# Ledger of designs, part 14: VHH binders against Inositol-pentakisphosphate 2-kinase (IPK1)

Target 1, 281 residues: Inositol-pentakisphosphate 2-kinase (IPK1), of Saccharomyces cerevisiae (q06667)
Amino acid sequence: MQVIGRGGANILIDYGDPTWLWRCCIRWPDLLSSNNSYTIKNISYIKDYVEPLLHGLLCPMYLIDVDIEAIRPILSDFILNLDDKVVKVIKIKNLTNNTSNLILNNHFLKSYCSQNLQTVILELKPKWLYYDTDYCRNCTHNAFKGRGTKYCYNQLLMNPAHLELIFGECNIFPVKFKDAMHEYLRNDNNIFKILYDLQKKLTKNTTPISDIKSINDVNDEHLLLMTLRDVTCFIEWNSAENALHVNIIDVDLKPKEKWTHWTKTYSQLTSSQKIYHTSNK
Key: E = the ipSAE of ESMFold2; O = the ipSAE of OpenDDE; V2 = 0.75 times the mean of E and O plus 0.25 times the DockQ between their complexes.

## First folded at step 5 (VHH; framework vhh_enristomig)

Design u2 (from s19 with S101T; at its last look DockQ between E and O 0.11; V2 from the best seeds 0.00; counts 0 for: pae O 10.7 > 2, grease 25.4 > 24.2, SAP .68 > .668, placed apart)
Fold by ESMFold2, look of step 5:
Structure u2 (fold): chain B 281 residues (1-281), chain A 121 residues (1-121)
Amino acid sequence: as target 1 above (281 residues)
Amino acid sequence: EVQLLESGGGEVQPGGSLRLSCAASGFTFDDYAISWYRQAPGKQREWVSTITSGGDTNYAESVKGRFTISRDNAKNTLYLQMSSLRAEDTAVYYCARLGYTYGDYEWFDPWGQGTLVTVKP
């Protein structure tokens, strides 16, 4: 049993099952009970507010109880006081199963391909597919960060051929995979269109980021909008089936306290060189 | 036990060259993509380059055209040929077989101690 991944608020644990991982919250380093309370709240948020919107695309996940003694050697490195006999763990499907190797890695796309080229996995972060500004939020943010990114997932909505810019000079991908992706993108039920429509609807019904002046201005709809702007999409293709399997992860409830980061970023972009392009708005 | 040992770092002048090596043991080297990462003081570790088990290569934009990754499967060794070095390349360099990330998480093997590359001002 070992930690195999760490984010800002959670760790991923390989407990010996190739199909599933344990996800444990470590956001509060002082008390296990605080992390357990959040985990219960988070899974309820995901099941009640996020999953119904995603048309079966949410990565399978379940709340489980793990005896503290089974996980203490790991968790004691992250939480000072293990003040509960039970750890609330989210059991989440392992979308990688580690059968493929990383071949392309940039800020919003990671690509994996098996040695025999029979499996391709794309891990994508589409970010702001819909934006209510005159400038493209994705492109402007990338330029502000100095990333050199040459593509935008918003542009993929208008033209499936934009996928070639997203893949760039990487030519490892099988033609059959690329053809499957283009056909998928022509379908109005593709994940990018689904997320675009959700972001658009929520943007119209929530307070603009420019108008948020205190934590009391942050309501549940705004938290949901920010969740949907930060999801990760997995698209898996294998040659035997010649089919795409699509899953979404990273749908956690955002803390309201992040409003200061969101307003700061908005202010920074408003003062920066803006990037404009045609949009589906 | 999986072990990755980096070497070949040192001090160079701007525009200089270095060749880093990574000796691997404890796993079937031929079956894995292997990557170079680097970490400047006080900064997050960043991906530099990957070579697949089949020999295909990809690079971060910041090093493309200046760095070349290669592998010798008979010797279980990964290399990074660095040229046209700049002050911003100063970092500790690590090799790893990071086969996948999972959303906001970085999936990793144990990191070695790395090898320090210093490009003089």
Scores: ipSAE 0.015, ipTM 0.393, lowest interface PAE 6.7, mean pLDDT 84
Fold by OpenDDE, look of step 5:
Structure u2 (fold): chain B 281 residues (1-281), chain A 121 residues (1-121)
Amino acid sequence: as target 1 above (281 residues)
Amino acid sequence: EVQLLESGGGEVQPGGSLRLSCAASGFTFDDYAISWYRQAPGKQREWVSTITSGGDTNYAESVKGRFTISRDNAKNTLYLQMSSLRAEDTAVYYCARLGYTYGDYEWFDPWGQGTLVTVKP
């Protein structure tokens, strides 16, 4: 048993099943019971609010109980007080199990492939797609942080040819894969368009994030909007079917306390937009 | 392109020893923790051992005291020295790189072909 992935809110654990991973919340490092309570709430949230919007596209996942003694050696590194005998864990499908190579790796994009290039996977973080501007969170943050990445997911929605900037200088992608992606992006039911439209709808039906002045101003639409702005998309292509399969993960309920961070992010995006897109005009 | 290639597997008698190797390429080897896994026939794949970039080691209880993980950064190679081998050690052995932090999660490398170790009289 070993941690194979980690973030600020969750860790991924390989417990010996090549098909499935354990996703464990570590958002509250002080108490296991706090993380457990959140995980229960999170699963309910996903079921009640996210699943209806993204049904058929969500990565297979479900809640399980893990005995603390089975996971204590790992969890003790992340949570100070293990005050429960059971750990609430989300069992989630391993989406990269059928690949063998990592061929692209940057902050908002990873790509995997099989040795024979018969399978290609894109791991994408489209983030803030809809806004009252023509930029996205990814490109603006890249510019702000001085990263060399020059693609924009928002631009991708407007022009499928922008996909070439996502591929960058990587020249090992199969032509059929690239063609499939271009065709997919022309379809109004592609995952980027779905996310864009959902974000647009939610944005139009609630108060602007910039108008949030306290935790009491945060409503359910805000929470859902922020969830949809932070998802990870997996797109898998296989040569045999010449078809794309999409899975969405990281659809977690956000704490309302993050409203200050959201407001700050808005300000950063405004400033960063001038850095990246003004220079390209 | 990231590549990991396992080798050194074979047939050995109980109580014997064997040394596995994992050749790495396509990334800065020194910066990553590397792990060994194994999968016996009809069983789930299980974690065996990990060595960090700094040289710290960890072992599954089933192999503690018998297996030693090490690395040669100059050769971009991971090793697993196995001693006092048992029948239950029979498995395909895999090496995997622990994730690089780019996004919200660090991901380990996808599985390679592995190398077969067979312990029998």
Scores: ipSAE 0.007, ipTM 0.199, lowest interface PAE 10.7, mean pLDDT 86
ESMFold2 (binder alone), look of step 5: mean pLDDT 79; pTM 0.792

Design u3 (from s13 with W106P; at its last fold request DockQ between E and O 0.01; V2 from the best seeds 0.00; counts 0 for: pae E 3.3 > 2, placed apart)
Fold by ESMFold2, look of step 5:
Structure u3 (fold): chain B 281 residues (1-281), chain A 120 residues (1-120)
Amino acid sequence: as target 1 above (281 residues)
Amino acid sequence: EVQLLESGGGEVQPGGSLRLSCAASGFTFDDYAISWYRQAPGKQREWVSTITSGGDTNYAESVKGRFTISRDNAKNTLYLQMSSLRAEDTAVYYCARLGYTYGYEPFDPWGQGTLVTVKP
């Protein structure tokens, strides 16, 4: 049993099953019980609110109990006080691919290919596909952070050819893969349009970030909206099928205390250089 | 056991060149894409370049036109030819065969690396 990956709030554990992985929350490094409480809330949130909206785009995941003694050697490196006999773990479908390698990594896209280019995997974070301002929130935020603003997932809604700018000059991608991606983006049921429509609906039905004054103003629809603005999309293509398998793999419930970060960012962007372009909003 | 061992680092003047090597063992080298990564002081490790089993290549934008990745399958060796080196290229360079890990950072996959220093 070993840790095979780490994000900001979670670790992935390979426990010897080829089909499943364990995902453990480590967001609160002081207490296991804090992480367990969050994990219970998170899976309930995902099952009750996120999964129905994403129309089967989520891979299977389940809450399970793991005896602390089975996992203590691993968790003691991440959590100071293992103050519970049970670890709440999310069992997730194993999408790892040990035979693939990273071929592109930038602020917008990570891409992997398998041996002999038979499989291509894309990971991407579309962020704010819908915004109710006259400027592009994604591009303005990237400019504020000193990042490039030439590439934007919101612009894919207008023109699938923008995808080629996002891929850049990478010549590893097979032509059939690129063609499949362009065909996918022309379909109104593509993941970017789905996320755009969901973000648009939730934005219209929630208090604007500018009006959030306390943690009590943050309700379930705000948390869902911010989740959908921070999802990771997984797109897999293989040459045999010449088709795409599309999933969303990062839909975790945001802690309500993040509201101060959201309002701070909003204020910073309101007073910053704004980036304008035509969009499909 | 899969092993990838880096070598060839050193000090160079701006505009200089270096060639890094990565010796592979414990797997069928010809069957895998392999990559170079680097980590500058105080920064996160970043991807530099990948070469596929079929010899196709890709590069981070910051190194395109200056770095060339290659492989010698007969010697089970990966190379990175670096030219037109800049101060920003100063880093420890690693080779790795990193699989897809659900979007998380791969946990502790790294060897010793080889230090490249470009004098200011």
Scores: ipSAE 0.324, ipTM 0.689, lowest interface PAE 3.2, mean pLDDT 85
Fold by OpenDDE, fold request of step 14:
Structure u3 (fold): chain B 281 residues (1-281), chain A 120 residues (1-120)
Amino acid sequence: as target 1 above (281 residues)
Amino acid sequence: EVQLLESGGGEVQPGGSLRLSCAASGFTFDDYAISWYRQAPGKQREWVSTITSGGDTNYAESVKGRFTISRDNAKNTLYLQMSSLRAEDTAVYYCARLGYTYGYEPFDPWGQGTLVTVKP
């Protein structure tokens, strides 16, 4: 058993099943029970609000109970007080099972491939595909953070040539894969289109996040919007089918308390060097 | 290879009806928005109608209420039902799949089209 992924809110655990992973919440480092309670709420949120929007695209996942003794050696590094007998874990499909090599690893872009390059997987964090500011939210934020990111997922919506910037991050991508990606982005039901439309709709239907002044101002649309702005997309290509398969993960419920962070970030970006694009959808 | 083959054109009297078909092959039909275009003699090609993969439809003002675009994904076929035809509808009609990242513009080479002639 080992941790194979770590974020601020969750860890991924290889527990010995090649098909499935354990996703464990570590958002609250003080108490296991807090993480458990959240996980229960989170899975309900996903089922009730996210699944209907992203039906068929969500990575297979479901809630399970894991005995604390089975996972204690791992969780002890992340949670101070293991005060429950069970750990609420989201059992999630291992989307990289058919690959063996990490060939690209950036902040918002990872790629995996099989040994023979017959399978290629992109792991993407599209973030703010839709934004209502005059500046690009993603690019401005990246600049603010000093990430040096050269590509913008928002620009993929407008210009397929922008894919070359993504492909330029790794020179190993098969030509057929690249072609398949270009073709995929021409679809009017590609994942970027879907997410863009959803983000746009939610943005238009609720008050600006920047106008939130208290936790009481946070509504369900805000939460859902911020979820959709933080999803991870897996796009898998295989040479045999020459087709793409998409899965979405990291669709977690955002704590309402995050509003302070959201508004702070907004303020910071307002005062930062802004990145503009010539045209946006 | 991607192919879009238009058919169903012909001569019709004003006020008449005609149904055009576009047979698609070489790509996943249900993933794309598809449109009808037409080009009259001496005029530029103009957009007529679009149907998205989700089934949403749009029409040029000149054909709204008279033309109906539809698709059969099982048959990989696009249709244009034309009614109340006018002389101004005389044109070669083309079908084209649209690319999202192309701003929902055609990106394939144009086919031969099918000629619709509305005359007394």
Scores: ipSAE 0.672, ipTM 0.854, lowest interface PAE 0.7, mean pLDDT 94
ESMFold2 (binder alone), look of step 5: mean pLDDT 83; pTM 0.841
OpenDDE, look of step 5: ipSAE 0.047; ipTM 0.493
ESMFold2, fold request of step 14: ipSAE 0.069, 0.302, 0.000; ipTM 0.512, 0.673, 0.257
ESMFold2 (binder alone), fold request of step 14: mean pLDDT 82, 83, 83; pTM 0.835, 0.835, 0.836
OpenDDE, fold request of step 14: ipSAE 0.042, 0.000; ipTM 0.483, 0.209

Design u4 (from s13 with G99S W106H; at its last look DockQ between E and O 0.19; V2 from the best seeds 0.00; counts 0 for: pae E 12.5 > 2, placed apart)
Fold by ESMFold2, look of step 5:
Structure u4 (fold): chain B 281 residues (1-281), chain A 120 residues (1-120)
Amino acid sequence: as target 1 above (281 residues)
Amino acid sequence: EVQLLESGGGEVQPGGSLRLSCAASGFTFDDYAISWYRQAPGKQREWVSTITSGGDTNYAESVKGRFTISRDNAKNTLYLQMSSLRAEDTAVYYCARLSYTYGYEHFDPWGQGTLVTVKP
């Protein structure tokens, strides 16, 4: 049993099953019980608030109980006090193929191909597809961070030909894959349009970040909006089917305490050089 | 059976250079992205650099312009050429092959690593 991945608040554990992995929360390093409480709250949030909006796009997630003795050697590296006999774990499907080659890697896009190009996988983070500022939030934030990003997912929504900037000089992708992506993007039920519409609706119904003065100003719709701005999308194509399979992950509940980071970022961008382009407002 | 064996570490003065090697066996080396990681005393292990099967490279901000990753697929060997070394580069260096699930990096069981010490 071993940790095969770590994000900011979670670890992925390979427990010997080729089909499934355990996703375990480690956000609170002092107490296991704090992480267990969050995990229960998080899965309820996903089922009650996220799944109704994204039906058919979420990967299956199952809450399970794991005996602490089975996982103690791993968790003791991340959590000081294992104060519960049970670990609340989310069981997720293992989609990795160890032979996949990473061919594009930048901040908001990773792409992978099989050696014979039978399978292409895009892992992408669209971020703020909708914004109510005069400037593009994605592009301005990227410029503030000093990133050399030449593309924007808001612009992809406006014009599918923007895919060529996203893929850049890479010519490895099969023509059939590129054609499937262009057809997908012309359809009004593509994932970028779905996320744009959800972000737009929630933005109109929530208090702007600039107006948040305390944690008590943060409501459930605001948390949901920030969740949808931070999802990861997987688009998988295989040549045998010539079809796209689209899934969304990283839909976890944001802690309300993050409002100070959101307000700080807003202030930093307001005083930064702004990036403007055509958008679908 | 899968093994990644690090070597080439040592003691060096600030501004010095070292070349690390990682000998791979037990898998088809050409098919994988391979990475260097490092762990300083009392710190968590951190990513340093990755080279893809096609030869594309990426670097952590702290080492850009000073470190060069490369691979020799005929010898199943990964290299890290380190120059302009600083005290902050002192760490045990590890190599690992890379794959992904749900955006998380996969890594093989860690080896012993190779120690790089840059005297203050």
Scores: ipSAE 0.000, ipTM 0.189, lowest interface PAE 12.5, mean pLDDT 82
Fold by OpenDDE, look of step 5:
Structure u4 (fold): chain B 281 residues (1-281), chain A 120 residues (1-120)
Amino acid sequence: as target 1 above (281 residues)
Amino acid sequence: EVQLLESGGGEVQPGGSLRLSCAASGFTFDDYAISWYRQAPGKQREWVSTITSGGDTNYAESVKGRFTISRDNAKNTLYLQMSSLRAEDTAVYYCARLSYTYGYEHFDPWGQGTLVTVKP
């Protein structure tokens, strides 16, 4: 058993099953019971509000109880008081189980493949696809952080040929895979377009994030919007079917307390666009 | 192949200085945050410092004011300038790339490490 990933809110645990992983909330480092309560609320949120919007695309996941003794050696590093006998864990499908090679690795993009290149997987973080500007969160973040990444998911929506910048100089992608991706991007039902439209709709139906002045101004649409802005997408291609399969993860309920962070980030990104994207016009 | 290789370790007297290097290959160095860790004999590995892709730095309290992390993107190299070295700084020093899996942060890969010994 080992931690294979850590975020501010969750850890991902390989517990010895090749098909499934454990996702454990660590948002509240003081009390296990607080994390457990949130996890229950989060699962309900996903089921009631996210699933209806992204039906058929969410990664298989479900809530389970794990005995504290089974996970204590790991969890004790993240949570101070283990005050419950069980840990609420989201059991989530391992989407990269059939791959062994990492062929691309950027901050918001990873690609995996099987040894025989019969399976290719893209792991994408298309954050904040909808803006009233011509940039997205990930490209802006990359620029702001001084990263060398040149692709923009927003531009991808405008021009499928932009996909070539995502592939970069990688020469090992199968031609059929690339063709499939190009075709997929021309389809209005591709995951990027779906996310874009959902975000656009939510944005138009509620007050701008930038106008939030207190926690009391945060409504359910804001929460859902911020969830959809922060998803991770897996796109799997296999040569046998020559078809793409999409799974979405990281669709968690965001704390309302993060509104200050959202407004700050919005301001920063807006200012950064002038610096990093002016030359692209 | 993604690889990190540390160098620059050796013996130094208390109060002395030493500069460690970490050579990166097999990935776009500019896109990643890189960290230094160290492991003393009989102790657990501990975080020392991190530098982001944008050049932001952070340090463990035990090394603040004494250690400086930097990077040369043109050379794909990470550095750790150590000054005012103490006996308790004796350890194998590792560099590690900050990556992510399933949207979660983790360190991968790790270098093989370089030994720093501070003694009279």
Scores: ipSAE 0.026, ipTM 0.346, lowest interface PAE 3.6, mean pLDDT 88
ESMFold2 (binder alone), look of step 5: mean pLDDT 84; pTM 0.833

## First folded at step 7 (VHH; framework vhh_enristomig)

Design v1 (from u3 with D30S D31S; at its last look DockQ between E and O 0.42; V2 from the best seeds 0.00; counts 0 for: pae O 11.8 > 2, SAP .753 > .668)
Fold by ESMFold2, look of step 7:
Structure v1 (fold): chain B 281 residues (1-281), chain A 120 residues (1-120)
Amino acid sequence: as target 1 above (281 residues)
Amino acid sequence: EVQLLESGGGEVQPGGSLRLSCAASGFTFSSYAISWYRQAPGKQREWVSTITSGGDTNYAESVKGRFTISRDNAKNTLYLQMSSLRAEDTAVYYCARLGYTYGYEPFDPWGQGTLVTVKP
């Protein structure tokens, strides 16, 4: 049993099952019970609010109880007081072969491959696909951070050839994979279009971020919109099938306290040098 | 036990060259893609280059045209030939076989690495 991945609030555990992994919350380093309480609330949020919108794009996941003694050697490194006899764990389906290696990592995406390039995985975060301003929020944010603005996921919606920027001089990707990706992007049911439509609908139905003055102004639709703006998408291609499989993860409930970060970022971008996509209007 | 041991680091003048080695043991080296990473003081570890089992290569934009990754499967050894070195290449260099982790940061054990210092 070992930790194979870590984020700010969670660890991913390989416990020896070829089909399943454990995703365990470690956000509160003092008490296991605090992490358990959040995990229950989070899975309910995902099942009640996120899963209906994404319709099978989420990989299978389930809340389970794990006896603390089975996982104590791992959790004692992350949580000071294991004050509960059970750990609330999200069991997620193991989707890929763990022998895949990182082959491309830039701001736009991460890419992984199997030993002989029979499998390619793209890991990407589309962020703000819909924006109701004259400037592009993604590109303006990247420019504010000192990042490149040569490409963006919103432009990908308008022109599949935009994907060529990430394939530029990288010679590892098979031609069949590149062709499958271009065909996928021409289809109106691609994940970018799905997320764009969801973000657009939620934006039209919620109060603008500029009008949020306190935590009491943050409602469930704001939280859901910000969840959808921060998802991670996985696109897996397998050479034998020559087909794409798309999954979304990182759909966790945002704490309402994040509203101060959201409003601060909005203000910073409003006063910053803006990036425009005139063909997008 | 999988082990990857880095060597070949040292001090070099700007514009100079250096060759790093990574000795692999405990797995079938020829079957896996292997990568170089680096970590400058106070910075997060960053990916540098990958070579696949079939010999295809890819590089971070910051090192393209200056670094060359290669492998010798008979010796179970990975190499990084660095040329036109710059002060910003100063870092501890690591080799690793990092697996896919569902968007989380890999939690694989890292070796000691090998220090490359490019004089200002």
Scores: ipSAE 0.027, ipTM 0.504, lowest interface PAE 6.6, mean pLDDT 83
Fold by OpenDDE, look of step 7:
Structure v1 (fold): chain B 281 residues (1-281), chain A 120 residues (1-120)
Amino acid sequence: as target 1 above (281 residues)
Amino acid sequence: EVQLLESGGGEVQPGGSLRLSCAASGFTFSSYAISWYRQAPGKQREWVSTITSGGDTNYAESVKGRFTISRDNAKNTLYLQMSSLRAEDTAVYYCARLGYTYGYEPFDPWGQGTLVTVKP
């Protein structure tokens, strides 16, 4: 059993099944029961609000109970008080199971491949595909953070050739894979367009996040919007089929308490250097 | 415990050559892609090169044709042969294990790196 990924909110655990991983919430480092409660709520949220929007694209996952004794050696490093006998875990499909190499690793882009390059997987974080500001939200934020990102997922919606910037300087990608991706981007039903439209719709149907003044101002649309702005997309290409398959993960419920962070970030960006990209609003 | 230890750094004149090494332990080296990164003073850490477990290689455009990444699985060692070095190659060089899944941060810490200084 091994932790193979760590975030502020979750850890990913290889428990010995090549097909499945355990995703465990560690958002509350003080108390296991708090994480368990959230996980239950999160799964309900995903089922009720996210899955309907992303039907067919959501990564296979389901809630399970794991005995604390089976996972204690790992969780003890992340949670101070293991006060429950059961750990609520999201059993999630290992989307990179058929790959053995991470060949590209950027903040918003990772690429995996099999040894023979018969399988290529892109892990993408499109973030704010839709923005209602006079500057590109993603690019401005990246600049603010000093990330030096050279691409913008939003630009893919306008110019498929922008994909070359996403691939960067990586020259390992098969030509057929690149061609497939270009073709996919020309499809109006590609995942970027889907997310863009959903983000746009939600933005138009609710008050601006920047106008939130208290936790009571946060509504379900805000939460869903912020979820969709933080999803991770996996695009898998197989050479045999020359087809692309998309899975979406990281569709977690955001705590309402994060509204202060959202508004703060907005304020910071308003005073920062603005980076503009064309949008298809 | 996963460990990556960089070595081989030093001072070299422009046009010179240097070979970096990265000694790996605590994991099955041959099963992972390994990368070189570098961080110049006042700049962000940047990707330099990757070699997959299968031996495929990638290079940043800035180092392509000058740097060569290689690995010795029997020795659990990664190499970076640098040639035609330039002032802009001055940086601390890091090696990093790749193969993590999903968008989570690596659980392995960065090593100390090895300093390469290119100056007349």
Scores: ipSAE 0.000, ipTM 0.221, lowest interface PAE 11.8, mean pLDDT 89
ESMFold2 (binder alone), look of step 7: mean pLDDT 83; pTM 0.845

